VHH binders against Homocysteine S-methyltransferase 2 (SAM4). Designs and how they scored, part 1

No score or structure here was measured in a lab: all are predicted.

Target 1, 325 residues: Homocysteine S-methyltransferase 2 (SAM4), of Saccharomyces cerevisiae (q08985)
Amino acid sequence: MARLPLKQFLADNPKKVLVLDGGQGTELENRGIKVANPVWSTIPFISESFWSDESSANRKIVKEMFNDFLNAGAEILMTTTYQTSYKSVSENTPIRTLSEYNNLLNRIVDFSRNCIGEDKYLIGCIGPWGAHICREFTGDYGAEPENIDFYQYFKPQLENFNKNDKLDLIGFETIPNIHELKAILSWDESILSRPFYIGLSVHEHGVLRDGTTMEEIAQVIKDLGDKINPNFSFLGINCVSFNQSPDILESLHQALPNMALLAYPNSGEVYDTEKKIWLPNSDKLNSWDTVVKQYISSGARIIGGCCRTSPKDIQEISAAVKKYT
Unless a header shows other numbers, all headers, positions and changes below count from the first letter of the chain; antibody chains aren't numbered by Kabat.
ipSAE, averaged over its two directions, is called F for ESMFold2-Fast, E for ESMFold2 and O for OpenDDE. V2 adds 0.75 times the mean of E and O to 0.25 times the DockQ between the complexes of E and O.
Where letters were taken out, [cut] stands.
Atom coordinates printed by the task and the answers are left out, and those that the model quotes come from them; centres of patches stay.

## First folded at step 1 (VHH)

Design b1 (framework vhh_nb_b201; at its last look DockQ between E and O 0.01; V2 from the best seeds 0.00; counts 0 for: pae O 13.2 > 2, grease 27.6 > 24.2, placed apart)
Fold by OpenDDE, look of step 2:
Structure b1 (fold): chain B 325 residues (1-325), chain A 121 residues (1-121)
Amino acid sequence: as target 1 above (325 residues)
Amino acid sequence: QVQLQESGGGLVQAGGSLRLSCAASGRTFSSYAMGWYRQAPGKEREFVATITSGGSTYYADSVKGRFTISRDNAKNTVYLQMNSLKPEDTAVYYCAAVEYYGSWEYTYDYWGQGTQVTVSS
């Protein structure tokens, strides 16, 4: 049976919390795909051999990744298109035309849908503007962030995703800058015609990476009022500190009590920017059980994992969701 | 905001057909998913059918094969063709427009006032 539209499903099931997948890049990397490249986890799809050879090792790896997250309990999953803007792709791969680019996106979405099946929900994943310059964790967009044409950056990917009925949700992930947030929120249905969410890149201190507070973000949304895009479906946090994520999400909930939220934090490991490695975090204060419970209390409707989270983590999340819903 | 107005309800005999219409206000009708719900006396409101902006249709199991949802974007109208009606289909039928999940005051999509459908034995 075909899945209900996501919004319909959640409306009909007000207590339902969807389990999101985990760190796709992490899993691909663990399985032998080098994701440390300009287009990150999109890299296996750039090779024509991925498409022309059904026995491709990379093809198998990607399929297995999706399968493992599904088996872990994921109900909504993402395309591996975080760093798949036209700008990033055209500058760093042999794909140089919009036609080729659209074909790439279509193939990725089709492949992803085929992997997860018709019963699961699929997110078209979009990284922030700053991702192509590795600033999604700093929020530093230069001296004149207000003059950045964010729409032109996102336009090719948005136009493609808007037309793709295999997608249930568009995800603007890891938004680190208030100007980018404002830009996205300013787009009407002609620009964003599909349900979408915004994941905020938030510092462990509870502010957007550019220093903007959750209250300020809330005010931006409040000020939009009825002008807000009706497709704006979720606000939340991703790729954030595991330990601080519950408090951060609660702060959003307090400021926007009627907003459906989402959260998919990092595993708790600490990234060493100098060594460019993830370090075990011996100071993980909470369990997934505790954190998930808190998310649910804060109005989260989608919960998953981000960097360094595994199918095992998703399994724990799934168990917790079942326990508290 | 979207205003919705249902029409086409009435009394029909079992086995009969009825076509509901819902006229929607707004400039971006084509971007909205539209749906039908129904509420029978003493029962909770239940999902009947939805048509997405992309034209995909979904139905409750109880109406599959009998009901057809469609839309005319040029007329800003969504339709529910109901065939092989049964007494258990008796309800107030509500048109709904899908908006974002969050809300300032309400957590619900836009709803019409409803139209009564009565199926006699």
Scores: ipSAE 0.006, ipTM 0.208, lowest interface PAE 13.2, mean pLDDT 90
Fold by ESMFold2, look of step 2:
Structure b1 (fold): chain B 325 residues (1-325), chain A 121 residues (1-121)
Amino acid sequence: as target 1 above (325 residues)
Amino acid sequence: QVQLQESGGGLVQAGGSLRLSCAASGRTFSSYAMGWYRQAPGKEREFVATITSGGSTYYADSVKGRFTISRDNAKNTVYLQMNSLKPEDTAVYYCAAVEYYGSWEYTYDYWGQGTQVTVSS
């Protein structure tokens, strides 16, 4: 049989935990595709030679990246669209019109689906509003974040992804700000007609990047109650410190014990000394085995990696998932 | 800011070997992914090899099995050992450093000035 709808599959398999892929941007960079640019990991798809030349080096690299994550045990994978908002693409590439943009997104999704086959799940990845102004790690959206029209920013990408049946889940990644979270949670089925998740960007101190506590986030969800879009499928954390991530996820679990959760932290390797914040506790390393065990105990249903996580890291995650489920 | 200085280029006969070195100036060399790129006359710059801060290595298909990237964090130096050289390897070779900041937003590139490698047939 073809793959079941994701919600049905997880309901039918209540102990199943899906292994997500890892840090696509860092893998592309390590394989020779420079992602340090205004559209980030979208960059290989901008060139027509990617699509027209079967022997394109970039095409081979992206295909091999997907295959390496699959061979490592990934069961759900992401489109390479973290910074592929219409604003980012139209302002920084030759792709300017909505028609060209929709063609780009369709091609990226088709390519990703072809790489992973019909038996794996595919997430349409959407980065936060803050990504286009370099604020995703601070959550500082300016003086009047409640007045930002988040829907208009996301609309072109959302309208495209809502219609694309090759996607199984829409992922709002790395959400750092409570007003953005509230906006996404306020959208009904006319705006968000596909299953979706929200991944929170959480400071190592256990608060959203803008300072909002996990308890406050849980209260926002509780206050919405039955008004929540029924397509809201998972809450979780990504782009977070490896060492602190299990405690952060457990905090969400305690506050929202019936919520299906997900987690994909940054790699637990030596921390980057170029950050302005001193992190003495970042020297306290956990293993993927330990972290995955704790995530499963906290009710995680999807576990993977974010920045700097390689297929080798995903292999370790996959082994731990098999061990503890 | 990171400054990179390549050395070790030169003229070599086909089938021969060269070792390129790249000395990096920076406070935390061990935290960078380091790489080599090359540019032949009339061609665009192309990827050769990367070594991550954690020691994982990646190679272009055209050099796999012939080239080896390595690093010495105590000397702030990355190396490219090039064996079984072919005339097609003739290029200016550039050292690169990549700095990752825990998210996609803060990936930076630093480049050296290049060193010429010429492989005679």
Scores: ipSAE 0.070, ipTM 0.586, lowest interface PAE 6.2, mean pLDDT 86
Fold by ESMFold2-Fast, scan of step 1:
Structure b1 (fold): chain B 325 residues (1-325), chain A 121 residues (1-121)
Amino acid sequence: as target 1 above (325 residues)
Amino acid sequence: QVQLQESGGGLVQAGGSLRLSCAASGRTFSSYAMGWYRQAPGKEREFVATITSGGSTYYADSVKGRFTISRDNAKNTVYLQMNSLKPEDTAVYYCAAVEYYGSWEYTYDYWGQGTQVTVSS
C-alpha cells in the first residue's frame, strides 16, 4: 500500500500527530442532506441513484465534503458508517439481507477510499449499541447491560470491516457504557484483526455517560492486561464538551500513561431544541490552539472534530498540530 | 420537537393489568425511539422499556415477560401493556422520545408529565 501500516508509522514517528476529519453528519446536514433519521449520515448511500448516477446531487455533496476536509489538512478520515449496523439498516431501509448489507458497506468503503486516495488513512467507523437505541449520550442500557449481546449486534459490520484491506483502523465511537467497553476489549484477534480504537462518550465533567470514572476504566484495562487484543491501538474521547475535554483527556493520560490517546470533541456550539438552530457557546473558554496544545501534552496521537466541526475547524486543528509538533 | 401526553394510569390490585398510552404531537413520530421510565417514591427514575423506530423492543429485567411496549405510527402513540402487576411496580410512569440524531448531547429526550400507577397488595 502507498502508506505505511498505521501502527508502524506512528511508532517510527513518535512525535507525529495525525489530523482526523470533522463531523460528517452535521457537515452533510449543513450541505442540505437530511440526516435526522435512524441511519444518520449513511442516508445518501441508501438510494441506488447515488451509485448508478454520477450526476447525483448527494454523491457530489459527499465527495465535496471529503475533499474539503482533505484540503483543510485531514490525514486520517472516517467512512460514513456511524449508524450503519445490520440491525439499523435492515429495520430502516429497503436492505433486508446480509448479502445486500455487505454490498452497501463494501461500496461505502470503496467510495471513501476513492475520495481520499491511497496516501491517507481510512477508519471504518462503528457507532455503539447506544446509538441504535438512542442512548449513546446517556449510557442508559437498562437494568442489566451485561445481558446485552454486543458481539451479535456488532458482528455483521465487524466481519465486513475486518476483511476489507482498504481500511487501516476500526473506530468504535461514543461508547457510553462500561459493559460495552468490556465486551469490545474481550474480542480476540480473530474478531478484530485490524488496529482499532475506542472513543468514549463522557459527561462534560469527565465520567463515562453511565457514571463510570476514568480511573475505573483504567483499572478494567490494567486488570485485563495482556488478555486485551494487541490490535487495541488508541483510547480516547469523542463528541465531548469542547471546554472540558482537555482536562478529561489528561485524567485518562494520568490513569493510563502508556496508552496512546485520541480526542475529537464537538465544536463548542450549543443546539437550541426549541429554535432548532446551533448557537455560539458564550462560555467557550478555549480555542483550538489551546485545546490541541493540551491534547498533545496529554499524549494524543490523533486529533479531530466531532459534531458541528467543519473544514474550518479542521484547518485550525491542523495549524495547531503543526505549531506544537 | 415533540410533546408527550400519558394516560391510562390508576389503581389496580396485585396481579391485575393496565395499559398506558402516550400520545405524541410532532412531524416525524415514526423516526423517534420511544421509551417508558418510572420513578417510585424515594427512588431515582429508572428505565422500563424502549421501542426503536424500526420496532425492536428492549426491557428492564424487572418487567421482562410481564410488560409489552408497542407503537402505532398512524396514531402517533406508544403503549405499555402491563400484566401481572406487583406492589413494587407502583410509580409515576413517564413517556420519553428521542427525535434528533447527531446533536451535541443526543439527550434531547422529550418527557411527558407522567401518570401514576398504584398497585395495592
Scores: ipSAE 0.012, ipTM 0.381, lowest interface PAE 9.2, mean pLDDT 86
ESMFold2 (binder alone), look of step 2: mean pLDDT 82; pTM 0.832

Design b10 (framework vhh_nb_b201)
Fold by ESMFold2-Fast, scan of step 1:
Structure b10 (fold): chain B 325 residues (1-325), chain A 124 residues (1-124)
Amino acid sequence: as target 1 above (325 residues)
Amino acid sequence: QVQLQESGGGLVQAGGSLRLSCAASGSIFDIYAMGWYRQAPGKEREFVATIYSGGSTYYADSVKGRFTISRDNAKNTVYLQMNSLKPEDTAVYYCAALPEYGYSYWTPSEYDYWGQGTQVTVSS
């Protein structure tokens, strides 16, 4: 491969921080793709014309989005698969079989790899069970969340990504509930044979969406100890408040000082529900320069953006990373 | 712009049923997720159920198995069928419309549009 295996590259370069891409779903929406669908940003890939027609407008838009993030300085990028569980796809698209589903995921991964080339890292993006039920920002999984069969929900996407050599890292993002986190951490190397990370969905005051503290999360990890899958490579926060995110990441660093961290917050924009537009966050007290500096100080090894982050945001993140590394 | 109007509330005895309706006017209904929330006196507004443009449905734990949300896009209407009603279900019920995905369905302030509410009272 033109690139070293991710864990080896980061071990050989202990001060390197990788720049992640921005918010793909919101960026595609800005470019005219209607993502108001249970499969969200995956919607352009569902149409067969995306694959069969080289003049497809959606195909060109997705390709240009990847190119713009690369030009901004992104070094590690995600597949467009946040709400692409087998359950979500089979209930909300014409795809009804595991074979068809695997073909879809394989084609999306191939397309992403072809867009970014062989020298960039590629993350297989997996959203939480909570995203399927629209509770990834509340963490409310009902009265008996410990009885939810998370493995069966994730299994088809996991098995596909686990076998795909074009992926360097599997990213479980926006995890809002401790029982889902415990489930992922319980899976051994036979289930997760690739490096992976877990991105947490947290309130602005620094607890998981379900109310679990960072200290409680650290205790779960410490209690598992050597039983944790050695492929668990990063823990972090995503789709989190821009202003509060540095303090939250620092609390994780203090609780788990030997854990490699990552962070990719929202842009800081606020949605105005009456005007139906995004407005600048009047509470945005920090610049990307300040936030990135603080993330690096807390041990972040991958930094990027989540909702409403554009190529311009990634360019500013890239500049800050270069300045402080 | 979307305007939402609830109907179908009223007084019912415990164990009874009510069907709430929410009619949307003034804009395109088909592209919005539709939800039901409720608020009892002196309590915070609580999520009840949601239905996406594609038909997928999700329920609060307290109402699962008793309430059914549905929509009729041709009539620009969302419904909440409430069975096996309990005194604890007594509240003002609000209809809400939200652009799908990227927004929290549990935070009332994130919805684009809210109805005026319809009172449901369940007597013991």
Scores: ipSAE 0.000, ipTM 0.177, lowest interface PAE 13.3, mean pLDDT 84

Design b11 (framework vhh_nb_b201)
Fold by ESMFold2-Fast, scan of step 1:
Structure b11 (fold): chain B 325 residues (1-325), chain A 119 residues (1-119)
Amino acid sequence: as target 1 above (325 residues)
Amino acid sequence: QVQLQESGGGLVQAGGSLRLSCAASGRTFSEYYMGWYRQAPGKEREFVATITSGGSTYYADSVKGRFTISRDNAKNTVYLQMNSLKPEDTAVYYCAATYDFGRGEFDYWGQGTQVTVSS
């Protein structure tokens, strides 16, 4: 293997910070792929022509996106699988069986690995149950969130990713509710057999979307102690306010000083639903240089971008990482 | 701007049925994700059901098998068919809409319609 196992590499290089790719869904949309579908950025992979026709326009676009992030300095990249639960795929595409679903995921992982090569790390990206019901930014899981069977929802995608040696890390993104976080943290090594991280969906005022504080999250982790799956490798924040994200990550660092952290915020642009265009955020006060410096100071080991972050954003993140490590 | 107006609420006996309607005014209704929420007195607003622009449906566990969300894009209307109603379903029901699926937030909300289920 050209790359060392991720946990070994980071342990051997305690000051190394890996540069993550940018917002794949928004980047593909910017490149002309229609992602307004419940499977979101996975939509180009649903068409058989993507796989059978080497001249497929969508295939070329996805490959060029990966290449542009690599050229910008990305060292760890995600599979295009944020909205790719079995439930989402079987309800919104022609795929109806677990066998067909596993074939889709295997082909997406193979394609991603082929694009990035053997010397880069690959994350199997998993969105929250909340993304399936449009709740990942509210954390509102209804009247009985403790009774949601999160394991059954995640199981088909998770079982597939656990068996795929082309993945280095499983990433649970934009987790907005404490009961979902507790469920993931309760799963043992037989359920989560690869290194994994949890990215939290947080308000700009520094609490989980459902109102849970960083201190309460830290207490859940501390209470579990040695019972936590040893594959739990990073905790962090993603798709979060650009301006507030450094202070939020620092609060997490203060609560859990020995936890390896990660951060990948939104670009700061906002979508105008009436005009159907992205507008600059006049409240974006910090540069990537400043934000990355603060993330590193708080113990971040992986830094990248979420919604509306482009190869240019990743280039700026990469430059800042080199400057401050 | 999209404006949402709910109707169809009222008093019903336990085990009965009601159909809520939400009429939307605005452009490109078919592109919106539509949802139903409810709020009982003294409680926070809770999720009930969502229907995507493509017609896929999602439900809170407390209403699965009893409630059905649907939409009629030609009439710019979303519906909530409520069967096997229980006293605990008593709440003000709100219609919600969002254009940006990836954002996860509902941008537009109706004024609500009262549903009261007697024992």
Scores: ipSAE 0.000, ipTM 0.268, lowest interface PAE 12.5, mean pLDDT 85

Design b2 (framework vhh_nb_b201)
Fold by ESMFold2-Fast, scan of step 1:
Structure b2 (fold): chain B 325 residues (1-325), chain A 118 residues (1-118)
Amino acid sequence: as target 1 above (325 residues)
Amino acid sequence: QVQLQESGGGLVQAGGSLRLSCAASGSIFSIYAMGWYRQAPGKEREFVATITSGGSTYYADSVKGRFTISRDNAKNTVYLQMNSLKPEDTAVYYCAAYRGSDYEWDYWGQGTQVTVSS
């Protein structure tokens, strides 16, 4: 293996910050792939021609996206599996069995690993229950979210990723509700046997989408203490407001000073619905240099981009990481 | 690309019923999850109901048993059947379409006013 195990690499290199890739779903959309589907950015992998025809247009587009992020300086990249739960796949694609589902996930992981090579880290990306029910940006799971069987929902994808040695890290993204967070944190090593992180979905006001504060989240983690799965490696924020994200990450750092953190916010762009174009954010703190410096000061060990972040954004993040580490 | 237009709002007596419609144009409706939100004066926008592309439905507890969300893919329309209306249901109701993109909801309608008199 050309790369050291992730936790060992970061322990051996305490000042190292890994550069994560950008927003895959929005990048594929910009490249002409129609991602308007409940399986989102996984849609090109559903077509058998992606796998059987090496000249497939979608296959070339996905390869070029990975290559462009690598050339921009990405060192850790995600599988294209945000809305790829068994429930989502079986309800919205021709795949109906666990065997077919496992084959799909294995092929996606193999493809991602082949694109990035053996010297880069690979994250098995998992979206929240909230993404399946269209609540990852509201956090509203109803009156009895504690009664949702999160384990059964995640189980097929978790069992697949746990067995796949091509993955270095499991990433739970855009978790918007405290009960889902508590469920993930309650799972032992038999359920989560690989290093993992939890990325939180937060409002611009710095609270979880369901209204839970960063201090309340920190208290949940402190209360669990030694009961937390030792594979829990990073806590962070993703797909969050560009301008507000440094202060939010600092709040987590103040509450959990020994926790390794990560951040990958949305771009600073604002969509003009009349002109149908993306415009630069005119607010202060619209530079990656400033934001990355603050993330590093707050203890971030992985920094990248989420929605609307391109290879150019990753290049600027990479430059800032080199400047401040 | 999706445009959403709500209709069916209006004034109704407490205990009455209204059916809201949301017509979608500009893309393949059947692949989107569709939702209803509402916003009362001085309050934040709150979730009401969602229907997935596969037909699974989810409701806020305040409306469960009284409201029913449904969709007609042939007509590119999502409906909200509101029964046993209460004054507390008074709000502007918004239709939303979702595919898991870089928006919280990919597309929002302009809203339709529902007023429930005591």
Scores: ipSAE 0.000, ipTM 0.281, lowest interface PAE 11.6, mean pLDDT 85

Design b3 (framework vhh_nb_b201)
Fold by ESMFold2-Fast, scan of step 1:
Formats: structure tokens, sequence, C-alpha cells
Structure b3 (fold): chain B 325 residues (1-325), chain A 120 residues (1-120)
């Protein structure tokens, strides 16, 4: 019934690799929920009928998504909160106060926990500043990125998640800019009191979207040394190209050989922009079996999927994890 | 956010070659999946080729082996090298951009098109 604290569980089980869920936003879209909104996959939770009406179609769809990922083999799952910053919510929904915002986040976390049960791990998912400005895949934070007050942007969501005992881990996803990464790494235990990870947004040559190298990122972490928040638990890559991801994770492993890593790439599917449909990649260079084997060799402790990864993808990831651990 | 401008179209004889270019302005090009589509008179727009932000390519069966898509991130440009052109390749060719995995609405962008005419 009761799960062990995540870091202790992984320390007690050094060969264990946890299977993460798939792409919630794209999976909900596939199931008929319109996620084309600044709050993305959080949109079904904004309607009060989601909470008050047990016969809500959207409520059933979200529950079925969680259940299908669990049945596929997911052991650690995310809250549906990638674009759920206070700024995004207050600008794009009826919610206008911190009290209302905290109520929304608390209800989403409660819902997620109820869907997955007490024996699975739950990640409070936080998207980057880049997601708010539509640049999480460019890293272009403007002329003076060092002057952006990342703490003020993250503060309301972060303070909420820090207080919520139903969460096991906080996940900062698709971080594409070194100044945002440095800001997160600078926050002490009073600001970031739960175990957390940072997922990097990287492009084809294995550098951060803004051009920062894995070696430079490693040097920032090494320079902080014992000053770094002891809750910093994993570093990795997410929403990255499927075919390139194994080499990128290996570069990170070579730069930081003692860091616990994670990876959850996009699917290998190709998007038809005219028809607005995804096409299977029949010439896929890698398989999940191959990719997962390489991730494990590079020190990955959590493996899952990002955009366009379905329960079928998670089933294949789960099978590969069992085969290579 | 992004503007696309095609060039390189023109008139060519069957068996000839053309290289189309699509220059992107606005948001950083390297994050976009880029594609080429074509539309012949009185027909729907048809897929030709795509190249991901990571360089992975996919082609329509009708052009596979004859056309090659490539990108130059330093120049914010995607190319379509068209070899062994046939009269049935005659169409207006459109460049398209999509932020793979972007959660924002209205992330699809299209160029104005460039005419390719293959004689004989």
Amino acid sequence: as target 1 above (325 residues)
Amino acid sequence: QVQLQESGGGLVQAGGSLRLSCAASGSIFSSYDMGWYRQAPGKEREFVATISSGGYTYYADSVKGRFTISRDNAKNTVYLQMNSLKPEDTAVYYCAADLYGSSWPEYDYWGQGTQVTVSS
C-alpha cells in the first residue's frame, strides 16, 4: 500500500529503473480533448463540471488515460500541470487569485493521486518559462535572459507543490536556457524542499536549445558542489528527438558520471501539418528496445515518453526495462 | 511568429532538376519541423517531404529516391532538391513549419508558394 521515499527506494534497489508515463497532452488530444490552449493539457480541469459532475466525459477520459499508462507498466506518473503557472492560469482562465490557483493545483494533485493509487510515485510537473512564451524548443529568452526573474514566475506553483505530501518528486521539464537552469540550481531547501529533477530541452548536436554544452552544464553543477540543493535528484533530457536521444544522454553521462539520469523522448512519428495528423515512421532508425538499452547503459533511473508517446509505447519501454535490468 | 518565403521554382524540361529554398524569419528555425507540400491546379494540397528539428526525413512514395529534403540551421533555410522531374510534378510548392511538441495554438505556418512547371 505505502510506497518508500523515492530516493531511498532507488538506493535500496540500485538496478531498478522506474517506468514513467507517456505524453499526457498528446494522449488527451488523441482521446478527443481540445488541448490547443495556453494552459495545454490542464484545460479539462478548469471546468467546474470536471469536479462536480461524476458523469463528466472529460473526467472519464483523464481517468482512462492514467489507467491505460498504469496497465502499460508505468510506475511513476505526472500531474497534468506542464503549462499551469500562475501567470498562464490567471491570464487565460477565470482564476484570478492565489487562493483559487492553489485550490486548482491541490485538486489536480488529489485527482492524479486517486487515479494512480498509493503504491505509485507522483511527479508535480512544471514547464519552463520558455513554454509560457512559446520558446521551450528554441531557448530564445530575449536580449537579457540573465535578468528574467524566474523565481517570481515559478514561485506560486513551486510553493504549492512544496506543501503537498501527495507528491514524491517535482519535475522541471524542457528547460532550454542556461540562465533558467542556473536559477533552479541556485534555489536552496527553503525554496525547493522536495526531491526534484531537471529535464533539459536539447537539439540535434546534443547542446541545450540556447547553445550551452553538456560540459558547461556539468561545470555549473560541479562548481556549486555542496552548495547545490540536496533535493536535486535527477538530471536528464525530455521531449527530445527519439533517434538522437541515446547519444545525447551518453554525453551527459560522460560529463557527470555520478549523476542519476532520466530520459523521456518524443515518439518517432512524423507530423503532417496540412492534414494535422501523425504518420508512423516506417524507417525509424531506432526501436524502444535499442533506445532503452542505451539509456540504461548511460545511467538512466527513470525512462518514459514525451510527445506522441502512447500506452503502447510505454508497454514497449516497460518490456525493454525488464529485459535489460 | 514565423514567416516562410519560398524560392527556386521555375520552368524545367522533363528529366531536369530544380532546388527549392525556404527561408524562415521570426522564431529560431532549428526548433521547427520543416516540410514541403504541393498543389496542382484543381487538386488538394499533397504531402511531399518533411525534415525534423533533429534531421530525420520522410518522403511521399511518389518522390522517394528522386527528391531530397535538407536544412541549414545557420541560414534558417530548408531545401528540396528535385531530380528526374516529371510532368506530373508540376504544382505550386509550399513550405511549412511546425514546432514539434509545442503546446501553443496556431503553431503551423505556411509560405506563399513557388510555381514548378515541368514541360513535355
Scores: ipSAE 0.000, ipTM 0.163, lowest interface PAE 14.4, mean pLDDT 84

Design b4 (framework vhh_nb_b201)
Fold by ESMFold2-Fast, scan of step 1:
Structure b4 (fold): chain B 325 residues (1-325), chain A 122 residues (1-122)
Amino acid sequence: as target 1 above (325 residues)
Amino acid sequence: QVQLQESGGGLVQAGGSLRLSCAASGFTFSDYAMGWYRQAPGKEREFVATIYSGGSTYYADSVKGRFTISRDNAKNTVYLQMNSLKPEDTAVYYCATRYEDWGSYTSEYDYWGQGTQVTVSS
């Protein structure tokens, strides 16, 4: 294997910060792929022509996106599987069986690995229950969130990724509710045998979307102590406000000083629905240089971008990481 | 400008039915997800139902089997048919929308109506 196991590599290199890729969905959309579907950025993989025709336009676009992030300096990249739960796939695509679903995920992972090569790390990306119900940025899981069977929802994708040796890390993204976080943290090594991280969906002032504070989250983790799955490798924030993100990550670092952290914020752009264009955020106070420096100071080990972050953004992140590590 | 206007709320006896409508304007309606949320006095806003641009639907467990969401793209309108109403369904009901192709990894609804009051008497 060309790469060391991720946990060993980071332990051997305690000051190393890995550069994560940018927003795959937004890049595919900018490159002409129609992603208006509940499975979002997974949509190009649903067509059989993607797999059977090497001259497929969508196949070329996805390959070029991975290549552009690699050329920008990305060292760890995601599978294109944010809205790819069994429930989402079976309700919104021709795939109806667990066997067909497993074949789809295996093919996507194989494709991602082939695009990035053997020397780069690969994250199996998993979106929250909140993404399926359109609540990942409100955290509102209804009156009885403790009664939601999170394990059954995640199980098909988890079982597939857990068995796939081409993945180095499982990433739970944009988790917006404390009961979902507690569910993931309750799963032992038999359920999560691969290193994993949890990315939190937080309001601009650093509370979880459902109103849970960083101190309350830290207390849940401290209370679990030795009961926590030893494969829990990183905690962080993703798809969060660019300007507020450094202070939020620092609050998490203060609450959990021994926890390895990660961060990948949005670009800060806003969508104008009348003009149908993305506009710069007039409230953008920081540069990537400043934000990355602060993330590293707070203990971040993986830094990248989320919504509307491009290869140019990743190039700037990569330059800042090299400067401050 | 994106505008959402709810109607059809009112007072109804337990076991009764109401149909809410949300008239949308200022955007290409067929490209947008449409949702219904509700807020009871002194409570947080909670999800009720959503219908995606492609026609797929999703419901909160508390309303599943009793409420039906639908859309009419020709009329730029989303509907919520509420059957077997219970006193605990009493709330202000909000229509919400989001563009499904705006390139953000977000399920958050961007635009909200003013709300319509539904009161279910015992």
Scores: ipSAE 0.000, ipTM 0.202, lowest interface PAE 13.3, mean pLDDT 85

